# Ledger of designs, part 5: VH-VL binders against q9uuj3r425to622

Target 1, 198 residues: q9uuj3r425to622
Amino acid sequence: SSLTEDNLIVSLVPKILAYLLDAYSYERDEEVLSCVWTTEVPLKDAFDLKSVLRKTDNVESVLNACVEKYTLSSITCSLRLCLLEFPDSLIRSSFYDYFKAIYTTYTDFEDLDHRLYSIKKCLLHLHSTPLHILEEIIRHLSAYAISIRMKDGQIRHLAKIISPCVLRPPDDLNIIPVEDTHPTLLVIDLINEFENLF

## First folded at step 14 (VH-VL)

Design x1
Fold by OpenDDE, look of step 15:
Structure x1 (fold): chain C 198 residues (1-198), chain A 123 residues (1-123), chain B 106 residues (1-106)
Amino acid sequence: as target 1 above (198 residues)
Amino acid sequence: QVQLVQSGAEVKKPGESLKVSCKASGYTFTEYYMHWVRQAPGQGLEWMGIINPSGGLKSYAQKFQGRVTMTRDTSTSTVYMELSSLRSEDTAVYYCARDLEDYDRSGPYFDYWGQGTLVTVSS
Amino acid sequence: SYVLTQPSSVSVAPGQTATISCGGHNIGSYSVHWYQQRPGQSPVLVIYRDSNRPSGIPERFSGSNSGNTATLTISGTQAMDEADYYCQVWDYRYVVFGGGTKLTVL
């Protein structure tokens, strides 16, 4: 059932993140470490890994065994694929227009407090499970960004990659305007202001 | 020459907030992370947190989470550290320290320090 | 949390070699930095990345890091070297300082 599948993904996400955290400490190649989330990987590899992870009762064992087979970027890509399988984005798609309005109105740095207030308000209306997963992901990414001392451009790039998992348009919106950047902007704020929001 | 000039000494009461400033000069302000470190009288160095060049991304030591706020003003090349709900234990010299860019996994080290700001918290 | 352990104090006669240790679990896998702090002054970087000296630091200062111990060595110790010394590492997203060592020149 869709519920059981969702539960599996919910249990999987923290384990993958924990593995990544550990893996960062052993990665010696700085270039690899700096682009773990942004490096393009063959989709086949990511899908294959996702399939294996979803079928296993021992995620840690699989990940440990896969270190030789899959790159860290493959793991992060697989995680994103898992998140995209949720029936809705972590932040409900019903908030899509809400955030569109916020980021069209409050575009300046001086408007940060208004944005943060709006984000907090939204987070209070999320269900416990999606909120928990969102918090874990953003916590991980914020920490990761600090660990490698990311520049703003790198954070934007990361946010762009993660944004489809965080906030998607409603299903009735068949046309995703390429210009819709507010999900990316939201993720940037989530990453930058994690300590203020969670 | 790189200089970090901090605000002057302050006396505070318990429950109040402190805000220390650190004005940077002699280098490209928007290219370097900044750290805050404090030192209680007769004690060692204690790391408080880090803020990125733009001021958007920050991370605080667990001990100060919920009480500390770090900000940056690029127009004035100034970094700020605010600590709320002050206690007597917060009496310390507070330092800003520049994070030297290191392309290595070696993490940050501090090549320049402010002169320090003494904050005394007393009833 | 990661912990760095330093001796509280080290004494050395002028002209002799002072050795200050910084202990940590598998510290050899970290990059260790050292700071000197004289009374009433701000800390000064004396060693970065285990064994490198910043400009202006005397050659008598050296550093090493292996296993579970990093070491700051001051050869030909002078009176001006009397200070507190701190080791420092980066633990993923946190700066960690040692407790500091007071070096006394007898």
Scores: ipSAE 0.836, ipTM 0.915, lowest interface PAE 0.6, mean pLDDT 92
Fold by ESMFold2, look of step 17:
Structure x1 (fold): chain C 198 residues (1-198), chain A 123 residues (1-123), chain B 106 residues (1-106)
Amino acid sequence: as target 1 above (198 residues)
Amino acid sequence: QVQLVQSGAEVKKPGESLKVSCKASGYTFTEYYMHWVRQAPGQGLEWMGIINPSGGLKSYAQKFQGRVTMTRDTSTSTVYMELSSLRSEDTAVYYCARDLEDYDRSGPYFDYWGQGTLVTVSS
Amino acid sequence: SYVLTQPSSVSVAPGQTATISCGGHNIGSYSVHWYQQRPGQSPVLVIYRDSNRPSGIPERFSGSNSGNTATLTISGTQAMDEADYYCQVWDYRYVVFGGGTKLTVL
């Protein structure tokens, strides 16, 4: 049900993020670590893991029991699938065109303050649950990017992968038109400026 | 020749803000993260935070969250650290220090430091 | 929240070997870096990644790291080695420094 799915996402997100933080310390392959959120995985593996996580009250035990089968990238993909199943993005889709206007008007480095002001106004209008989930995800991604001192191209790729969870068009599709770059640019600003925004 | 040249010493009153600059030369400014570290008189080194001069990704030590702001200006190859709501215990020498060019699992270590900026906060 | 513990001071006679410890829970799983700071000067990197010397650092400086202790060793200690020494690690997204050790050469 919808209520069960809402409870699942609010319960799962902090637990999955905590598991990932601990797991990063054990990942010795720097290339694997740098692509945890961006590596393509078989969708079957991500859906299977999501189904198992839906049924548990102990996320760490389930993930530890499955370490032989599931990679860290399958865990991040499962999290993204959970977020995409909700009827709206974390930033309500009614803000889609608002941010499109912001990111077509204020494109330069000197315009950052305008973009940050616009983001702060939007955050004040989010309900507490989407806002909390957004904050936790962006906190995690900002810390993760810092932990491996990501280059800008890596941050852009990460932001593009995450953007449908954060801001998507007002409809039932989970597809951002290829010509629309503003959801990616918004997530870049959220990650880079986390310390100033939350 | 890699150089990190910081702004001059300052005297501040409690409640004011300080803003220290660190001008980089002799390398590609946007390819290296920059850190800020301070040292109170007679005390040890205290990390304050990190900034990527290219895209502006930044993270602050918990002690300074809410009071510190790190910015950069790529046209002048300069990073800035601003600390607000100053108290006497913020009296310290403030250093910028350059990170590594590429990710290394061993983490950052600092082969180049600025000369330090003494900031004195007194009533 | 990760903590590095150093003795506040170490004294050594000229020509003798100085050892400066840096204690931390499971510090052997971290890479430890060491800095020398002479009075009135900026810190200088003397050891990185546990045991490597940057160019220009004398061979008498060496380092090790295992278990719960990393160690900076200075053999044939000279008067110019009198300084404060700091160990440092990266803990996920935080730089952590030890409290510093004042090396006195008598």
Scores: ipSAE 0.819, ipTM 0.912, lowest interface PAE 0.7, mean pLDDT 89
Fold by ESMFold2, last read:
Structure x1 (fold): chain C 198 residues (1-198), chain A 123 residues (1-123), chain B 106 residues (1-106)
Amino acid sequence: as target 1 above (198 residues)
Amino acid sequence: QVQLVQSGAEVKKPGESLKVSCKASGYTFTEYYMHWVRQAPGQGLEWMGIINPSGGLKSYAQKFQGRVTMTRDTSTSTVYMELSSLRSEDTAVYYCARDLEDYDRSGPYFDYWGQGTLVTVSS
Amino acid sequence: SYVLTQPSSVSVAPGQTATISCGGHNIGSYSVHWYQQRPGQSPVLVIYRDSNRPSGIPERFSGSNSGNTATLTISGTQAMDEADYYCQVWDYRYVVFGGGTKLTVL
């Protein structure tokens, strides 16, 4: 099944994001809150939670019932694992070299308008389902970054963590070569410019 | 001394665009988010949006979505707010206001404001 | 959309205590900030985080916040305190201002 046709994934992502949004209001530790998406978690915990979430028709109930067992970072990691199981990245991998060329050519802040134009053209070519999921993720991350006044280094770290879900190479390895920074740079632009792109 | 100095008053016609500048001095421009707030004559303060002058992260109040654009120029330590498709209801004093250096759970509060820019939209 | 409600005006005699309220659902869970604005001037922060005074703000300005009401209190009110006063919170990603209260002395 293609990403455009998987209705369960469309339903699951918004519910997890809604849960996180509500949970942010209860996290009193500002340092913990700033690292919800970037804190390392035991991979077993993230896989276990992902398995339970895929079996339920009530995401909020599962997360509420198991709150002592799962940190917010386990939830964000489980979400990323779900996205990595898609047959392709949210921006399909055929755009990988396209964006590599864009971020090699238009490298400066002054080139932002050219990069945004290129991103917008790409978004017009995405199927409905991956576009919807991408928009939901980036809307959430942009609002989250605003809510805690993220510094640029924090945004870059967040973008690096989410980038394999957004854009990865056409090969089957789900691995972004270390020398390729353009997926991270693309996600930085998506977050910073959400208001202009969606 | 922290200062926020805004561009001068403007007179506009309906359907035109306004663009107000806010030049910062006396602090590290890229370390503080900047907000825009307007005030129609005889009315209260109305928040318009926020921009990170370093990386450009921005968010707009829902009322202004599609009409407002916030930008910056780090070489001149200046933020800009542009409002398009003007109506008479957009007549207001427009303020820039500096956020906190670092996030605090209490959220932003504004100890430094620009002097305000009156934009009149008529006839 | 979170709403902050202030009275339109408050009048006090010189030397008396002025109380300006800011109502909001569960406003006690927010940090409330207060601004003074004199005619033709930019707002000036007078209270932040419910009860703290910035440098240069007289001790006669104080604030409190609990339940559904935050309060700005000005003791020994002087003619120079005539101004508009606004409360403000941060609601996740939005700044919200109250409608403003005109304080009149006399």
Scores: ipSAE 0.822, ipTM 0.912, lowest interface PAE 0.7, mean pLDDT 89
Fold by OpenDDE, fold request of step 16:
Structure x1 (fold): chain C 198 residues (1-198), chain A 123 residues (1-123), chain B 106 residues (1-106)
Amino acid sequence: as target 1 above (198 residues)
Amino acid sequence: QVQLVQSGAEVKKPGESLKVSCKASGYTFTEYYMHWVRQAPGQGLEWMGIINPSGGLKSYAQKFQGRVTMTRDTSTSTVYMELSSLRSEDTAVYYCARDLEDYDRSGPYFDYWGQGTLVTVSS
Amino acid sequence: SYVLTQPSSVSVAPGQTATISCGGHNIGSYSVHWYQQRPGQSPVLVIYRDSNRPSGIPERFSGSNSGNTATLTISGTQAMDEADYYCQVWDYRYVVFGGGTKLTVL
């Protein structure tokens, strides 16, 4: 089941991201476009869409057919749900404490190189599948952020939303303690420094 | 009065790195994106990349991926562009340009430019 | 990648109208900006968002954008208008410049 899930995610994620990329060009409402990843949607919609996407061999056709039924935010939410169903976070949960220590120690802007080094080190230890998915997601988000010229607050919010997919605590049901901000900080660095990390 | 003042001309050898600075004044530095554009002698304008107001988020043209680094120092209101592994083809005038951000989908356009920095790469 | 196409050169007599085109696929869906660059100088924004003039730019400069062509128009062209002109758009996450047009005032 794990292998099957891996294959599904590897196929599904790039297709959804490609669709979103195309969809951005047609979205005329700047407010909508700026919040595609952060807008809350009915969970039922996201789950329904997720279910359909997981069963189809033609993701693009499904998404094109449901443009009137689902918002872009529903699509991004469904993608996140798919990722959350993955056996582990893209960055293994075993790195949770590792990054907690890193982001506790290296908090200043001047410490960026140390954080980047730590991230790169971690990336070298990831399996090909999660690494690839991570790269695609971060690439997409980094580009998206640039496209709409996000401010730091927006990036932080985006990072907070996506962080459970990237780094989860060990032995938890994908619940991140509120006091733990290092997953968000990690994703911020991943997005901001994509050019240097991948 | 908005001003973008760039560092002086440089002569480099192939394989070396250049680092051009752009000091901004006359406006709130931390509210505007900055771009770098270069122009080879007798050639057109070539976009190099973009950096956000805080300096955290940046994106480069594909041509320069792996060789270019853009940074910002908010304390000095200065933007930097570093280009490594220089080639003769990198001989150009390098410009910083302020991104005038509008609340529309018009994208960036450049209302203020630095005076340009000539970098000559020769053996 | 998105491509903008400009004529390499345009010539006009003093007092006449100069027209510089910028071609791009469905460019009318973009906002086009224009820059003037005199020899040895930095570029100067002369038109933004298709048809708007920045402060300090003479009224003889105008712009339009429709279909596959954006146009910079200079009425009553003067000697000082001799320069290179570049069109520019924002394509998702990339700034794209045209190849530039050299305007010669005869």
Scores: ipSAE 0.890, ipTM 0.944, lowest interface PAE 0.5, mean pLDDT 93

Design x1
Fold by ESMFold2, look of step 15:
Structure x1 (fold): chain C 198 residues (1-198), chain A 123 residues (1-123), chain B 106 residues (1-106)
Amino acid sequence: as target 1 above (198 residues)
Amino acid sequence: QVQLVQSGAEVKKPGESLKVSCKASGYTFTEYYMHWVRQAPGQGLEWMGIINPSGGLKSYAQKFQGRVTMTRDTSTSTVYMELSSLRSEDTAVYYCARDLEDYDRSGPYFDYWGQGTLVTVSS
Amino acid sequence: SYVLTQPSSVSVAPGQTATISCGGHNIGSYSVHWYQQRPGQSPVLVIYRDSNRPSGIPERFSGSNSGNTATLTISGTQAMDEADYYCQVWDYRYVVFGGGTKLTVL
């Protein structure tokens, strides 16, 4: 079902993000903490956890009961898998070429105001459910990046990993899909400028 | 020799905006986060927020969300803090303070501070 | 929401040892940093990570942190130590300062 119609995913995302926020305080390995969203995990573990999370009434209880079984990276990967199973990204794919043009035209940090204006216009056109989920995820990632004072390279890597959840190309045979960096660049701006965008 | 040099004192009226600059020298500007801290007369230190001058990642203390904007200019090695809709309670000395070069679980501690900028809000 | 509590003032005679407390729930799990602020001046870091002195800070400054209390200790207190002192932690994504303690040397 679509993100607009999936009331479980609306409830699940904030609860998983709240769990991660609390769990960050228990992660003593600073290098592990810096890679929670970017560390590769066995797909089986992520799919198994996703299945359990979608069936539970109590996300925190499930995650607490199985601490040794689930790494934090398995939890972040499961969340991303939940978002990827829907046919469209949080910013609907019809904006894919719009942002491609924006990030081809306004490439420098001096062009930031133009990019932010374009992002704000797009956000006004999102349905309430995808917008809410996007805001909660970007709020979390911005706070997480601040909490460990991420360097720009780490933010770029994080943005790359999350970008398919945020903006994907449409499956449209009239548009030849090309591999592009603008979804990553968009997520970088969302994270860096959260305070100004939401 | 690390220095943080702030803009001069200002007098403002309620409803106006203030904008304080903090020019950094003696180190690689983009490798260190910068914080803003204020101190009202006779009161303690109050944290306002943080900015990464490299990519612009920023976060504001909840009290100031909606009124504060932090920006930077890497070509002049300068960070800025703007506070809008000023009230008399915003009368304070405003400081910039430099974070650590690398992540540290002990969190930021501030070994270098600007000289402070007195902003007086009076009707 | 995390709160650090300091006494408003501490008075000591010259040459005696001053202790300034910083209270917080489970503050022993945080790293505590301390600043000195003389009248009309910017704060100066005097202790970081509970007990370390930056270069240029006299060895009479020391710190400790356990349980619910962090402590700044100044031995052989001098008139130049008269200042306001602040403790500080990082709570996830927020800097938190204590309310400050005025040290008077009398």
Scores: ipSAE 0.815, ipTM 0.904, lowest interface PAE 0.7, mean pLDDT 89
Fold by OpenDDE, look of step 14:
Structure x1 (fold): chain C 198 residues (1-198), chain A 123 residues (1-123), chain B 106 residues (1-106)
Amino acid sequence: as target 1 above (198 residues)
Amino acid sequence: QVQLVQSGAEVKKPGESLKVSCKASGYTFTEYYMHWVRQAPGQGLEWMGIINPSGGLKSYAQKFQGRVTMTRDTSTSTVYMELSSLRSEDTAVYYCARDLEDYDRSGPYFDYWGQGTLVTVSS
Amino acid sequence: SYVLTQPSSVSVAPGQTATISCGGHNIGSYSVHWYQQRPGQSPVLVIYRDSNRPSGIPERFSGSNSGNTATLTISGTQAMDEADYYCQVWDYRYVVFGGGTKLTVL
C-alpha cells in the first residue's frame, strides 16, 4: 500500500514538472514567474490540489481544468508536499552528517571541485528512483533559475525552500536545524552545477 | 566605462576546438550575466548561450548542446566560450555580450558587446 | 521554437522615415529589443523593452510592439543609419533574434 502510493507520487512528479515548464512559457507576469516556487500559498489549497492530483492518471488534464482555481505556486507547493510524504528525503538522511562535514570544510569558491566530487560520490549510492526524481527536480529548477536570471540570493531562497525534500536530518522528516545550512548549500550546488553532476 | 575585450582571431581545422575569451572591465563583473552570440559571414546574429555571474549556471542553445562550454573566472573578470568538434559552418565572428542590469527581470537585452572574435574553420 | 521574422531589406531616402517590422506570434506579450549593426562593427542596442532608448541613441529612433508585430521606426533617416537591424526577444531561457533587416539609405 505504501509502495504503491510512493510509486504514484514518483510518477506524478515528472508530470507536474512538465506542466510547470509549459506554464512558464505562457506566463507573462514577471512578478508571478519570479516567485512561483517561493510564494506562500494557503496550505489548504496545496493539500486540496495534492489530493486531486494523487487520484488522477491524467495530471495535465486536471491541472488544465484547475487553472482558475489554483496558482502555479499552489502547484509547486503541492509538489513539495508530495515529496515530503516520502519516508526519507531524496538524498538519504544517512548522508546528512556527510554533507555537514563537506560544507563545513569546503566553504570557498575554490573548493567547488571538492564539493562536486563529494556530491557525485553520494549520487552514485542513491537508488534509481530517488535519483531520477532528484535529477528531474534539479533539472527543472536549474532551467527555471536561468529563465528568470536569478540572483544568488534568489537561488539561495529557492534552495532553502526545496532543501527539505532533498536532504533531511536523521529521525526528523521535516525539520532542518536552523544552525545547519548545508542542505541549502547542497541544493545550491545541485542547481548551479547540474550539468556537471548529472 | 564598461568594456568587453575579446581574444584575437583564430584559424582552426575541422574537428578542433576553439576557446574565446572576453575580459570585462568598468563594472562589477560578478553582478551581470553574460551571453555569447555568433555571426557567420553575411548572416544574422545567432545566440549561443548564457552564463550567470557565478559561472555555475548556464543555458545553451539547443544547436550547440554537447559542443559548447561557457566558463567564468572571477579573479580575472573573464568569460570563456569553448566550442568543440568544429566544422566549416562554425566560421563566424563570436561576440560576448553583457546582460541588462540586475533590476530588470524581463527578457535579457545586451547593452554592451565585445569587439568580436573571428574564428575561421578551414581544412 | 519561437521565431522572429524581419524583412530582408528596407530602403529609404535621406530625411524620410524608415520602418522595420519584426513579426512573431503574440510578440506583443514579449519585450522586444533592437540592435543596430554597421558593417564591420559590433551590434549596438538602439531600443530596449519595446520603446525605450538607451543613452546616446538619437531621438529619431523609436519602437513599438503590439499584437504580432514589433516595429522599429527611424524618423529623419540619415546616411549613418545605414546598417543591419535585429530584433530580439527572450523565450523562457533562450534568446531569439530576428533574421535581420538591411536598411539602405538611398
Scores: ipSAE 0.815, ipTM 0.906, lowest interface PAE 0.6, mean pLDDT 93
Fold by OpenDDE, look of step 18:
Structure x1 (fold): chain C 198 residues (1-198), chain A 123 residues (1-123), chain B 106 residues (1-106)
Amino acid sequence: as target 1 above (198 residues)
Amino acid sequence: QVQLVQSGAEVKKPGESLKVSCKASGYTFTEYYMHWVRQAPGQGLEWMGIINPSGGLKSYAQKFQGRVTMTRDTSTSTVYMELSSLRSEDTAVYYCARDLEDYDRSGPYFDYWGQGTLVTVSS
Amino acid sequence: SYVLTQPSSVSVAPGQTATISCGGHNIGSYSVHWYQQRPGQSPVLVIYRDSNRPSGIPERFSGSNSGNTATLTISGTQAMDEADYYCQVWDYRYVVFGGGTKLTVL
């Protein structure tokens, strides 16, 4: 069952991201475009969409057919829900204390090299599937941030939203984002320094 | 008045690294993205990459990925571009260019340019 | 990757209208910007967002963008307008330049 779920996510995530990339090119509302990942949506909608996406072999067709019913934010929320269904975060929860220590010690901009080294070291210890998914997500978000020329505050908000998918505490069974700063900081570095880390 | 003043011309050997600086003045440095563009002799403009106001977020053209590093120093209002593993083909005038506005989905255009920095790579 | 195509050169007599094209697939859906570069000088923005002129740019410079072609038009061309001209777009997260057009004033 775990293998099946992994395979599903491996196939689903790139397709959804590809659809979003295409959708960005047609969205003319700047406000909508800037908040695609951060806008709150009814959880019911996101769950319904997730259920449909998991049952189809044609993700693009389903998403195209649902354009009138679901917003881009519903799509991104559905994706996050899929990722949260993993038994663990993309970066294993066993690294939670590791990164807590890193981001409590290396808090200044001048300490970036130390943080990057620590992140790279961690990435080398991840399994191929979670690492691949992480890379795809961070690649997409980094590109998206650049595409709309995000400010730091927007990046922080984005990082906060996605951080539960990336790094959770070991006993975290909730789908609601935890207000921990160090996972958010980690995701900020991942987004900002994607080209140096992957 | 907005000014972008770049560092002076350099001569490099293949395999070495170059680092060009661009000092900005006349505006709020921390509010604008910055771009780097180069131009080989007799050739057209080639985009190298973009860096956000804080210097944290950057993106490079695929051609330069792995070799280029862009950084910013807010205390001195200076942007840097470093290119490693230089080749003869890297001989060019390098420009910094200011991105006019953030939050513009229409994309960047460059209202102010540095004077350019000639870098010659020769054995 | 997105590609912009410009003619290598355009010639015009003084006082006549010069037209420089920038071709790209569905370029009309993009915002096109134009730069002028005189020999030995840095590029200068002359048109932004298809048809807008920055302050200090003469009114003889105009731009349009539709379909697969953006156009820079210089009416009443003067000797000082002799330069290289580049079109530019933003393709999601990449800046794309045209190959440039050398405008010669005969």
Scores: ipSAE 0.869, ipTM 0.933, lowest interface PAE 0.6, mean pLDDT 92
Fold by OpenDDE, fold request of step 16:
Structure x1 (fold): chain C 198 residues (1-198), chain A 123 residues (1-123), chain B 106 residues (1-106)
Amino acid sequence: as target 1 above (198 residues)
Amino acid sequence: QVQLVQSGAEVKKPGESLKVSCKASGYTFTEYYMHWVRQAPGQGLEWMGIINPSGGLKSYAQKFQGRVTMTRDTSTSTVYMELSSLRSEDTAVYYCARDLEDYDRSGPYFDYWGQGTLVTVSS
Amino acid sequence: SYVLTQPSSVSVAPGQTATISCGGHNIGSYSVHWYQQRPGQSPVLVIYRDSNRPSGIPERFSGSNSGNTATLTISGTQAMDEADYYCQVWDYRYVVFGGGTKLTVL
């Protein structure tokens, strides 16, 4: 089941991202374009779309048909939901405390090299599938952020939204440490420093 | 008045690295994206990359990926562009250019340019 | 990759109108910007967003963009207008320049 899910995600994620990339070129509303990843959508719509995407043999056809029924934000939300169905975050939860320590210790701009080193080290320990998906997502988001000349606050918001897909706390934690910001900070670095990390 | 003042001309050998600086003044440095553009002798303008106001987010032209690094120092209002593994083909005048922030889909256009930095790569 | 095509050179007599074209697939859907570069100088923005002139740019400079062609027009061309001219667009996350046009004032 896990292998099947992995294979599905490996095929699905790039197609969704490719579709989004194409869709960006046709979107004329700047407000819509700027909030494709951050706009809240009805959860039912996102789940419905996710279900369809997971069952279809023709993802492209489904996505093309989405224009009539679903917003771009619904698509991005569905993608996130798909990623959340993974048994673990793209970066393994075993790295949760690792990065907590890193981002507690290295908080200054001058410490960027230390953070990047730590990230690179982590990336070397990831399996091929999650690493590939992570790279594709971060590549997409980095490019997207540039395309709309995203401000830092927007990047933070984006990072916050995508962070649960990237780094989750270990399951043995009874309480989700909502106060922890290091997953968001990690994603910010991933987005900002994509050119240096991948 | 907005000014972009770049570092002086350099002569480099193949395999070396260049680092050009662009000091900005006359405006809020942390509010504008910056671009780097180069021009080989007798050739046209070639875009190299973009860096956001904070210096965190960067994107490079595919041609320069892996060789170019753009950075910003907010304390000195300076943008840097480093190009490694230099080749003779990297001989060019390098420009920094300010991205005029337009809320509209107009994309970036460059209202102010540095004076250019000639870098000559020769054996 | 998106490509902008400009003529390599355009010649005009003083006082006449110079027209420089910038071709691109569906370029009319883009905002086109134009730069003037005199010999030994940095580029100067002369037109932004298809048809707008920055402060300090003479009124003789105008721009248009439709279909597959953007156009820079210089009316009453003067000797000082002799320069290279570049069109530029933003394609998703890339700045794209035209190849440049050398304007000669005869």
Scores: ipSAE 0.894, ipTM 0.946, lowest interface PAE 0.5, mean pLDDT 93

